# Designs tried in a protein design chat: VHH binders against F-box protein At1g48060. Part 5

Target 1, 365 residues: F-box protein At1g48060, of Arabidopsis thaliana (Mouse-ear cress) (q9lnf6)
Amino acid sequence: MKPQEEEEKNENMARKRSKSSSSLSIPLDIATDIFLRLPAKSVVRFSCVAKHWSSITTAPYFTNSFETRPNLLFFFKEADRFFVVTVPKPNRRPNESVSHTSSQILDSYQTPYPKHSCFTIKTESVHGLICFQRGTKPIVWNPTMRKFKPLRKPDKSWESLTVFLGYDPLERTHKVVAMPCDKASDECRILTLGSADQESWRTVKTNYKHHPSRGNRKNNYGPCRCINGVLYYLAEIDRHRLIGKFAFLGHSNVKNSLPMWVLEGEKKGEWSTYNFLPLSHYDRRLEFHFKLIGITNDGELIYVPNTVFKTFEVIYIDPIRKTFSLVKYEGVADKGFRQRNGLGEDKPLRGIQYSPNHVETLLSL

## First folded at step 11 (VHH)

Design w5 (from v4 with G58A D61E)
Fold by OpenDDE, fold request of step 12:
Structure w5 (fold): chain B 365 residues (1-365), chain A 122 residues (1-122)
Amino acid sequence: as target 1 above (365 residues)
Amino acid sequence: DVQLVESGGGLVQPGGSLRLSCVASGFTFDSYSMGWVRQAPGKGLEWVSDISYSGDTAYAESVKGRFAISRDNAKNTLYLQMNRLKPEDTAVYYCAAEIEITWSNEYEFDYAGQGTQVTVSS
């Protein structure tokens, strides 16, 4: 058999191997269903493999339908790197008053932190997005997509402003709300994310001149919550501290009780106050090392460490059932984590920010 | 009133040793993580060492193997044993409770002392 016939056979086999990529055209509906069941990380990976998949995963119908379980997200800066870690909430053990368990982390990654950048956290995780502020400019972050979107200054004349992030469940859109915080004002700027005019701030007037609170570092720079499309925030109207009834898990210096404000009923905007037992009731030694960051959807208080040494632990307390759960998360802050991430062996993890009830979104910024 | 009072600083030759003490009052010492930070002339604050409320210890790379942090909860006292001192260790050393850091690399404390001067010079 002449060498030319073998080359033609090899070329024809190579051509036949190239032709038999039968584009297994998975029907769009089936593909959609499959992707909706995959982890976000997997979906993102698939989107990078084929344009066809990307078209599905970037479509509004898909991004709006993609739902994940709420998890605890936390992130910290070390040198010029930003570390992001996701940990699962453990299952409740209603029959145990005190429990100690261990869990693995779900995901972790690092990204470069821009030099000379000082991000201030302004919002909780709102439908998978987090808003930062750099000076007078807001920055929207999608932890799942690992993308940051700097926004324009809401108003050129504003010297000091605060930023909130909301989600409109009817329009299924994120809205960034900016207000001046150096003076009492009735002016708000609203930017809707994902709109063709994403660069335009709409002016909205409030009913009253008010001074929104910037918050402090201890209070995550102002408590803001978006509940059913409504933004709740702390503001001062005249000399009266209108404690925007945000469930200010305020560090009430009240040694003996944890006051919690709960929004009662979707329609009535009525808030109820509950007094729960502080962390010190369960373990006095933990009171100064752990901070309350929120409540889980199933009603457990979440306490997280201020500083992490060798182990990362989270405390979940059911204030009604008076259950205490300490969860040790493996794969973070330990020797292996530090080695994998090029972190020092002994240096404590500091400056950790936490986002309870974080859900993942595939929204492209 | 909350007080942290450092002592044990002084002048020492290179290769020498010092033991710093910090006596705490006015708060529940045993419930706090404690640490040392230092400020050299013309420089910012530098973290030196921490000891958690549970007894975990951590050291900056620059002092690892030379310094040892410890605490006596019964005496409300924090210690820093400094061995093999170098001129680069010259600084004011501060005792602090619940050391935090901002993303601007600024250290924050719930409580801090007035500091004690350590000078390492030939």
Scores: ipSAE 0.692, ipTM 0.880, lowest interface PAE 0.7, mean pLDDT 86
Fold by OpenDDE, fold request of step 12:
Structure w5 (fold): chain B 365 residues (1-365), chain A 122 residues (1-122)
Amino acid sequence: as target 1 above (365 residues)
Amino acid sequence: DVQLVESGGGLVQPGGSLRLSCVASGFTFDSYSMGWVRQAPGKGLEWVSDISYSGDTAYAESVKGRFAISRDNAKNTLYLQMNRLKPEDTAVYYCAAEIEITWSNEYEFDYAGQGTQVTVSS
């Protein structure tokens, strides 16, 4: 009779220990609010701790509400490793014509470079996603989630194509747009991410046969920008006319002026052309060492170095206010960074690609 | 017109030294990072050394401690002092401005010279 009582006592003690963990279950609304205020990295970590948290962080209402500050993302390949670094955009100092500051990086990580992959072209960062191109196949990347999603070739017959990434604010969906770039065509393929059939390309015809530009390394492969759900890109019609619209011309060899296209008003769809002062106006010594990679949402031109040695600096110029800000970022390219990541001490960082105005998204690919 | 003209190459015995020079014209030399790449027979391009516009230097592991890169902006000239040369250093050496690399491991340059032959042989 005695052994049964001990087992019941042990079960009751186990049950009492299990009951006394009053799972102070944080109400869903409070938990949601807390998570929305956390860095993406933290949210991801929490989601790994409990299924309950994962259910919140993966819910569409949460992912759609999750907003982060726009930052500068850059990434590079070293051997078989892919390095990703996030640096904060500095606060504007409107009262200072020239400033030199230092800032820490926000985050950095490395991941294996996909085997047998060669990413040749990238799109801009669009609501937290970036699209690469490997030959004739697009690859969508979520830097926050550290996931790559290869897509099928948009059209089997296409020998050369360019890829753009857009976001539809009404549908709240990302769209990958592909066009031939070896010939003038009025055909586009569009794939909507997150759809039930993510493998399906729909065909859309444009009003004109045109030859879209793929961009190049010097212009940071940024011949396209998505604004309010509309893709603006550089294209040629019949090799005689340049059509399309772009936000900036990211060429380093602008002699006397930097031509910029500015969208006037959110709804009017009207563009104006402005000629701004080139980097050489502010500092001639930097003219060919830095390249223009984009413009911040706040209207500052972003210049980055062509080659990164022991330090990493970014220049922000307000072309209207004519302010110059050089920011030295600590924690990347320096001795400490190299040691932590097993990189050579003296080898420059090459092949860096940049994504301005990058926001983090928890979207699952 | 942009020109980069290399000189100083030649035949040298193992353990010997050479000094390469590259004279630049047609662009603002002092605003560019400059470097050396080499191509051995039957091999692809290999990065050798860089010097930034600010004077920072970098070297490939294979040449570190033996080679020294320098520049004279007043003369628009890039130098590569090569000491303790080895047969493995045999290559055509190219002077280049703004050396970059693609993710396919192809080198890109804003400007490059025609190269100078360096042969290390007994």
Scores: ipSAE 0.471, ipTM 0.774, lowest interface PAE 1.0, mean pLDDT 85
Fold by ESMFold2, fold request of step 12:
Structure w5 (fold): chain B 365 residues (1-365), chain A 122 residues (1-122)
Amino acid sequence: as target 1 above (365 residues)
Amino acid sequence: DVQLVESGGGLVQPGGSLRLSCVASGFTFDSYSMGWVRQAPGKGLEWVSDISYSGDTAYAESVKGRFAISRDNAKNTLYLQMNRLKPEDTAVYYCAAEIEITWSNEYEFDYAGQGTQVTVSS
C-alpha cells in the first residue's frame, strides 16, 4: 500500500472515532477486520480480556474467515507432557544458492498428554487440524486452540483402520475419512466435523476394492495430501501399488536422487517425474541426521533433525532453483527453553513429529 | 553389512574405571549421531549417552560427571570412558547409531551392536 493510501485509511479511522457520540469506539466491522489480520494467539488473548471482543472472535463469520500464513509445527512427548512448537517458514532468498540464517519461534506451549492415549499415527495438517489414531478411534486435534476431540469409532467390527483428513473448500468443512487397512475394501466411512452435536459416520463406496497405505511413526509426512478438496493417497489394488496418482516422497529406488511423482493438471490425471538431488549433495555431514518430511506449499523440500541436541535447525531446499537454506530457530532446545519447561539440560529431544504447512485456525472442536 | 563391535567391558571393583570402544563399519560414521544404551540384569534398556554428528554430547543424569563420550571419525570409533563405577552401572552396554525412543517408550536404532558386559562387583 502507498503512503498516501495508508494516511487516508488512518484518517478515516480517526474521523469515525471523532464522530462517535459519547465514547471513542471502533465500529464492529472495523474491529472485525483488524482482528482478522492478527496472529491467532493475539486474537485469543483479546478474546480473554473483553466480552465484546470475544463475541466477535467466536462468531462463525470470523472463525470461517480467519487466515494465517503456513508454518512448520513440531511436537513431542516427554514423560506425561505434550510439547508443541510453531516456527515460521523463512522468506525466500532467490539470489543466494546457500543460506544460513536464524529465526525466532512463533509460539510454544505444553499440556498434559491426553490420558489413556498412545498416539501412533497422524495425518498431515489440513486447514489447521490434525487427526491421530488411538487404535480404531480417531482423535482430532486443533493445535491453535489446544483442544482434542475423540470421534466415535467408524465401525465397531474393524480391527484396524487408516484415517485421512480432508477439507471441502466450498462447504468450509473438514472431512475425516476412515478405511479398513488390514483387508482390501471398496467401502469407507466419512464424517463431517462441526456439522452439529450429532456427528455421524456415513458409508461411501469407492470405485475399486483397495488397501490404503498406512504411515508409520518414523515417517511423519504421511501417505496422503488434500489439495483443493481432493484427497490423494497411496493405495494397493490387487497387490499392485497405485503410485501414479500420488506424489510419494522418499528414497525408494534411486541411490543418488529422490523420486517424486507430481500430478500435472487435476482434470488430466497425468503425472510427471521430477529428479531431486539428495541432501548429501548439499552437505554430506547432514544426510543421516536430517530426514525429509514433506514440501511446503511453495514447493520447497523440508528436512528436519531426527534428534535435537543443543540447537534446532531446519533445512529448506528449492529443488527447481537448487537453493539450500539452513535455519536455526532460537527460543527452543536451548538451555533456557529446557529449564523453563522442566526438560533435562543435556537430554536430547526425541520422538519429534512434524506437520509442515500448518495454518492456525480458531475452529471449536 | 553394517557392523558395530563393542569392546572394553569387564569386571571391575566399585570406584574403578573402564573404557568402552565401538568400531563401526559399513556406513558413513561421521554423518551419524552415536551413543550408548545399557541393559541391567532383569531390566529394560536405559539410555546412557549420545554424541551428535557435530560433536554435541549428552548424558543421562545417573552418569553425568562420571562418564565421558567421545568419537574419532578418522577411525570410525566411538568411546565411552566410565569413571567412578558403581554397582548399579552393571549392565550390557550397546553401541548404537541414531538412538530414538517411540511414544510407546521403546528404544529404536538405525544400527546397534552386540553389546559388551560391564560388571561392577561390591
Scores: ipSAE 0.181, ipTM 0.647, lowest interface PAE 5.0, mean pLDDT 74

Design w5 (from v4 with G58A D61E)
Fold by OpenDDE, look of step 11:
Structure w5 (fold): chain B 365 residues (1-365), chain A 122 residues (1-122)
Amino acid sequence: as target 1 above (365 residues)
Amino acid sequence: DVQLVESGGGLVQPGGSLRLSCVASGFTFDSYSMGWVRQAPGKGLEWVSDISYSGDTAYAESVKGRFAISRDNAKNTLYLQMNRLKPEDTAVYYCAAEIEITWSNEYEFDYAGQGTQVTVSS
């Protein structure tokens, strides 16, 4: 047997050491389970490491299953920078009428402020997305993914419109709803968010002509709330006000009461009016410094500062139990925060917008 | 009726000092953050200083170390001590309650005075 045949066999055996780089690929199911338990920011980071992980984290089954606790999101503009901060909602302390607690921020980042974007009106956070309105153009924002998506204006000649954001739990899709607000109309335009190529406005008619209320900049409590796929919003029908499922602050002539409309029972569609104690009842000095931005999912009123100096504090009031909780969030607006973010040491933070009950979503826009 | 009345403005030489006062009426002064803004000729409104309801103070970089804001809640009065004045400080100074800013960089107030003229000129 000639020596040449042995060399060829040895070279062929050397070539068949295919480096089975046993890429210890975590099984798909295990990887999915692990990722579902990770913070959103970690999931996003992992998705950048490997294509196979990205395929998991971008899949509809994963994005639909990814759930986080509701938190308080707030954001503000400084120069050409957009600052986004997430802070946790503290747990209720049932046994304390008055409590002072300290908490840390969950996440913070800055991004360039979108050019030519004046976000005058925003929706509530709906399944992790926030919709802004500039004139007649909606802009959808995913704070978790740090992405903005300008939408096409509704194909209507409306000069003044309001935009709402909803979520369809059956279809598992976000929907943007546009309605004129300067005139009574029974027409709505609806855009379903999804594949960029298929996004089109469709018309839905309402049973009656109405004037949806446009949100006020001063009132951070959105004029609309989406609950179980239903949009509840304030509208005027002739001389009658239709109140959606959202607790709305009513105009009270009573100086010392906070009137709220509360939807009683999801099925009955019955509204009740309640008079709660205003913030001034607990501390008069806070009345004009703090503003009501909404209600937590567990029924607490959320008061946030208009302007932030050296400390960031949020007030949670249980209007039924009459409990007052002041939460100081460390790492916000303090010297360290300002230094890390290139903010002035003594300049107050202004123009802060708040989104209570914000959840994170990995949805790609 | 809500009123904010500024006083203490005038003509001063560079390096001089002025003390502005703002007397508030018609609202709960001690519950508001108060501040000063100024407008120079041909320029937009500029934030100068704030004092929170709790007494925290803030200053624009241009006035830091030279100006001092204070308040007397018992007298419903806001003060601005201005030292080492410069020609660039020439402006109408307004007292304002709950100074906010829009994303368009426009200032908004719950209440504001009519202003007092400060002129720094040799």
Scores: ipSAE 0.730, ipTM 0.890, lowest interface PAE 0.7, mean pLDDT 86
Fold by ESMFold2, fold request of step 12:
Structure w5 (fold): chain B 365 residues (1-365), chain A 122 residues (1-122)
Amino acid sequence: as target 1 above (365 residues)
Amino acid sequence: DVQLVESGGGLVQPGGSLRLSCVASGFTFDSYSMGWVRQAPGKGLEWVSDISYSGDTAYAESVKGRFAISRDNAKNTLYLQMNRLKPEDTAVYYCAAEIEITWSNEYEFDYAGQGTQVTVSS
């Protein structure tokens, strides 16, 4: 009995040592440099092969240093499946007033749709994470690692809430902020992801009694943006008053211009408005099929289709140079994509959600 | 005032044909993707067909090969040619602009008509 147990432990130890030695033929610091330059998909694959590679790619210094170029995340639900597509932004802005080009998608995958309840509201992508809510339960999503993490309810007495996702650049942590949306309040709940208290909500008092305001269906740019550790969001004090404003973009029957509100100097608290040409100025036929979802980090307005038929097209507008670029993305919505993913040949893709400026992250949820 | 007015429904025998029309007014028709949804008695809405602002067409599997959607932007009119009709096609057919589905599986539209009844029976 006793001798057999010792032999099994010795065999397991020898086997583990042999795998470790065979996996590490290169110095650890050189391997780290190599992995930091690979696509996230490749890093995940290599992490599954050997424990030494996994120890490199899961270390905090690695995950905090890993970086990809911001892209457009495009995702939708069909039946009990959740489909995710990553789409690159074109590298060069066109010199012409009007441009039509083609590009390839970067990646796509599908996964079982989590739980029975559907997601209704999402945050924008903040350092690679997106937060949904299901009723009063927030759910954090890492599209890169393909993981969902439900969080505890911020308060059992709340009948409804709005969630925000922020990133603290000094702590290098994400924070989830929840506020009741059915009543005005001067308190909110904050949860720090990845801390020793990651399952606990703390109460923080705000400067004003308020509740967050949401846009309508046609205002599909998220109601919140995190800039250098500061959350900016629309809210109401009294019935028709807004506390904080950021770049507010809309898609509607605007005759002459689209307003944009810009914070001029955070500490000054000054706001300016800028007006730029609506989509109808560039092509009237596109105005109601495409919706404005935001602005890329390098200053282009991005319009996406409401429904995707046989081709997936995205419109980029430089509001300063007043240029229009339509990009057709291959590898999505076509017959090959549909067959690969078990989708019907002709059914339009609907209920599509978009997250501009998405970066990939290896953070474990 | 936005109006979508469907016509062309009626009673038809199995194997027969009907052509539905939808005349639009009060909005810029050629800028919208248009389509048809239907509602069988006691059932929820079911998507039938779409035609995009640029002319791309799409059909539900249950009607593919039998129905043909088209649009005449000069007349602000959407059409649905329905051939080889089956009793299962019996429904109220609605013309709609910018058909969307929520993640709760509910249909939403920018605009929708009052519907026209199609009945397929002997």
Scores: ipSAE 0.167, ipTM 0.636, lowest interface PAE 5.3, mean pLDDT 73
Fold by ESMFold2, fold request of step 12:
Structure w5 (fold): chain B 365 residues (1-365), chain A 122 residues (1-122)
Amino acid sequence: as target 1 above (365 residues)
Amino acid sequence: DVQLVESGGGLVQPGGSLRLSCVASGFTFDSYSMGWVRQAPGKGLEWVSDISYSGDTAYAESVKGRFAISRDNAKNTLYLQMNRLKPEDTAVYYCAAEIEITWSNEYEFDYAGQGTQVTVSS
C-alpha cells in the first residue's frame, strides 16, 4: 500500500469525523446527562429520530446506567388485546403501622395479544425482562421496549420443560435456563442474551438428577427467585422436595469461566425458616380476596387482588416490623381507563398476572 | 364440607321474572366474592354477574339492566333477580365463589354449586 494513499485516507476520515461532530451543537457529555434523566419512552422516541442520539442511547455504558426504581408490573388480556400497567412501589413508612394511601399509575399500554402464547408459566421480572413459554419455546419480553423475542427450543426431544430467567451481575447479562420437568435429569440448557451466541444453547450438568417442582395456576407453575446472581427454585429428587441453587459465576475468559451449577437441599443447615402472620391477622375479610405474589426488594410481602372491580388496591406488609399498607392506585380500573381501552364499565378485570420488582430497562432483545 | 345449594329456577315465559338463591355453608361466606355463571345447552360457561365481599357488583353486558345480584351475609345467601327474561337466558345457572379466568379463557372457581335450570320459552 502507498504511504500517500494511507495519509489521504486518514485525512478524509478525520474530515468526516469533524463534519459529523460539528453537526450537533450539544456536547456528547451534556446530551448523555440529559438523556439519563428522561423517562424510558422519551429516550426510545429520541433514538428513533436521530442517528447521533441513537448511538448514545444504544451504547452499553448508557443502557447499563439507565435503570428505574423497582415497580409493580401487571398485565392481563381481554379479547385479542394484551394490557400492561406499571404502578410505583410505595415508599416505606417506618413510623406508621397501618396506612391507607393513594398513588398514580406510571404507565399503561395495550398491544395485540401474542398469538398462541401462554403466560401462566412465566418467570419473575429479572432486571427488566420476563420470560414466558409457548410449549417448549421460550419467549423473552421487555415490557419497557414493548418487544417479544422467541428463542430456539432448548432441545428438540424434550416434551416438557421449565424455563428460568437469571442475571449475572458480573457480566451484566441475562441468562435463560431450561430444565426438563417431566423426568429427573442432571442436564440443563443455558443461553446468554445479548452475546454472540445468543441463539445457541449450551449444556451444563447439575450435581444431582432432579426436576423442578411445578406450582399451580393461581400461584405460578414454576416458582423461583434470582438473588444476586443465584437462581433459587423448588426441585424434586425421588419424591423429596428440595430447594435448588444455581449460581452464575460471570468469569471472563479465565480457566473455569463456566457458570457454577449447584443444587442444594433444604435439609442442610444453611436455611432458616420464618413464619409470617397470615393476611387474616391484619384484616380477616381480605385473606380470600387477595393473594400473595412475592416480596419486594425491601422485604415487604405483596398481596394483590384476585379480581379487580372498581378500584385497584395492593397490600404491602413488612413481616418483620409488622406494618400494613394498602395502596389504591388511581388511573386504572376506573371509568376513564375502561373507556379509553374499550373495556366494559362493570366487567371485572380477571386473570391478572403480576411481576413485582420490575425495573424498566432499555436493553435490546 | 363446602356446600353451595342453588334454588329458584324453573320454566318462565319470555318477559317474566325469576329469583335465584344460593345458600352457602362450610366456609366464611362474607369473605368471598360471589357470583353466577351459566351454561346454555351445548355451550360453554358464560359469566353472568359478580358481587364482591365488599358489595361491589358487576354484570355481563347481555344481562345488565335486567339482572340484579345481591347477598345477605347474615344468611350466607347469594341472590340473582332476573327480570325481562329472554329465550337466550335459558341455561343452567351456577353459584360460584371467587370466579377466575385462566389465560386459556376457561373459568375456575374456589367453589361452585350443582346448578339450577332456568328455561325461558313461550
Scores: ipSAE 0.134, ipTM 0.618, lowest interface PAE 5.9, mean pLDDT 73

## First folded at step 12 (VHH; from w3 with Y107W)

Design x6
Fold by ESMFold2, look of step 13:
Structure x6 (fold): chain B 365 residues (1-365), chain A 122 residues (1-122)
Amino acid sequence: as target 1 above (365 residues)
Amino acid sequence: DVQLVESGGGLVQPGGSLRLSCVASGFTFDSYSMGWVRQAPGKGLEWVSDISYSGDTGYADSVKGRFAISRDNAKNTLYLQMNRLKPEDTAVYYCAAEIEITWDNEWEFDYAGQGTQVTVSS
């Protein structure tokens, strides 16, 4: 329903834009509401053609209010280029036990690969941003705005670190958290994004000395999740593997400490274990070519291919209803995509990183 | 106990042909993408060719049109037909399952064989 209404609203704006300025105008609050309902690429496009639209779409109120449906982001590098593709979450009917469907990509682009950069473990996409690190320097990426922002080192004395990305829903700000990972520590550094006067690392003491886990470079999904202002991550205390918690709610300005609750595994009784059926239960041929990268916000398991040959397929499984959906995404990995992007005709795409549950954000880095 | 056993290598003159074979055991062969990587003397690993679990093929630019990859799932065997061989094709050829590259450009595999030597010289 909404895409058709927004097309009509866009046509109204285009028609009024083609008329003389003395005969019509659109009030700012109405134009703002119209823009908030558009896809991100449409907002960016309209901002490029008119300064008054750009003023609306770059304002803090607008960027903080803009939200889109979650989608799957994947990206890879080839030569000196960085390629980004966005695909939609499929519209799978409840109770359809097995389906094989096709879908179109939402967007793709390429950009120069940052010089002398060798990105390592990435965070999950958190409210539209992704954080990488190059050694001990964190780098924040907004895939929607196609911008990278390197951050200063959190601490000169740290030889290695792991970064996490969180979001404080009360302040509506992103937090970058850095913890040393070469040994146990009770100190971390936190930086709030978007605070130009206060974009510096602050020291926070945690409740426990601990050793956070790094993500596995082979798997795209890191060992952390930010939920409702709480960062959950894997940690080690005295050689016990635990789930660490780091709450942001109303605590971003606390100088002495942030509360951290560390749980010892599932046997402590505060967590549930869910045993998911393996992919081989649904199709044995697929077990080792596809990898689990995460869960959609609707509770579906997402499996992606290790290597993309001529077709890009993603598997979505609802573990409760035991439904299986294989979606072939058109407009990627095929001859047209390769020609458009200067890629080899029959070279498989490799080294692909995936970020599920990615939403678009207009936040200016 | 996973095994990948390559065979079919040897010494051949430029312009000649060889057919490499790789017999797999200890895993469900038809659910894996299979391929070949090679290592020339003093060089790192170089991807040569893949064939997906569903039969899609890929080739490095240096071998496209000269090499043909195939698989026989009934025999758990991967093949590489190498035609019009050149001296620069000289390398140890490894059979591998699920060839992948990390973001740091390091090659990774679920399984790889011991390799078979291919030497192209007069």
Scores: ipSAE 0.391, ipTM 0.778, lowest interface PAE 3.2, mean pLDDT 75
Fold by OpenDDE, look of step 12:
Structure x6 (fold): chain B 365 residues (1-365), chain A 122 residues (1-122)
Amino acid sequence: as target 1 above (365 residues)
Amino acid sequence: DVQLVESGGGLVQPGGSLRLSCVASGFTFDSYSMGWVRQAPGKGLEWVSDISYSGDTGYADSVKGRFAISRDNAKNTLYLQMNRLKPEDTAVYYCAAEIEITWDNEWEFDYAGQGTQVTVSS
């Protein structure tokens, strides 16, 4: 019995094994549930593996349901690179007035950044998106998806404008609002992200002419906040009159007291002033090296370093409980991080921008 | 009043060495990160080196391995040892407290001195 018959049997067995990859098609509902429990990074990876998975992960029902824990996002520029790092907020330790903890980073990456491009930060993270402005054009950034979306100029005639990023909880859509800031105007332009006509700006009039603030370049936050679908921003009607509903999260430079304005209740529009102990209460030296960037969703003041040398530390203070937490994040600014990212061993990280309470979104821009 | 007074600058030949000093007064020196920036003729401000309040040091690539920053908190003095000087190191050197950079790449300081001239020439 000739050796040729055994080779044909082996080839036929190899061919038969190739057939029944019964594509165990996971039911859509089960797949959805699985993906909702995965890290965003994993979901993105899976979406690249199969078209059917991509169809799930890009569907509005999925993107709207995808929820992550709020984290601290920070980013900085080095040469022509944009570095992005996400770190978790540790859980509160209720029984400790002072705590020192260590945590690992959740994610880090770098992306190309045009060397001569100056993006102005216009917003905090709003449901996972951040808005920049380059000249007269807004740029929306999804840190999770690592995508930038430049938008068209809101109005051709506008020479100076400011942009805000909001979220409509009813429509579950992000909205970019643009207003002129060189003159008092009652006109604004609104662009809804994710719409079929993403390039069209809708004109809306305000009830009064005003000058929206462009914001301060020194601030890590844009001049606006979106709270429960309402945009709060700094504006002037007259040179001396601050207009209406603006959330002022106190300037980082308040050395002796941290006045915070907290909006109590949607209905009454009442602002309460809280005086918190300054960072110097805990350590005088810290005041010079850390800046307040905001409040976590659980009510802690978050202080971040101005300049990062060898260690990256963040301070969380509960002003009510009078708790102090210093969190050292490993894997940031250490030798390994620097080597991996080509940042040099002896160069401090500077110009770091921070976005507290950042959630991940899988929204396609 | 806050004062930062630089000294130690001068004319030196290429390959030579200088040691800059900065004496601080009017603020709690030991609580601040301190550093050096320089401005060459016709150029913008350049960061040179920092030393944190905790003693961590940083250097620009252009000076790494040649310059050494140190501080004496008891004397409220910041130092910059400059070795193997090059013509490109010619600049006014400023002592500064809490050197930062904005998102727009502008250097900011809480305090800065009047500067000391360093000239490296054959």
Scores: ipSAE 0.656, ipTM 0.859, lowest interface PAE 0.8, mean pLDDT 85

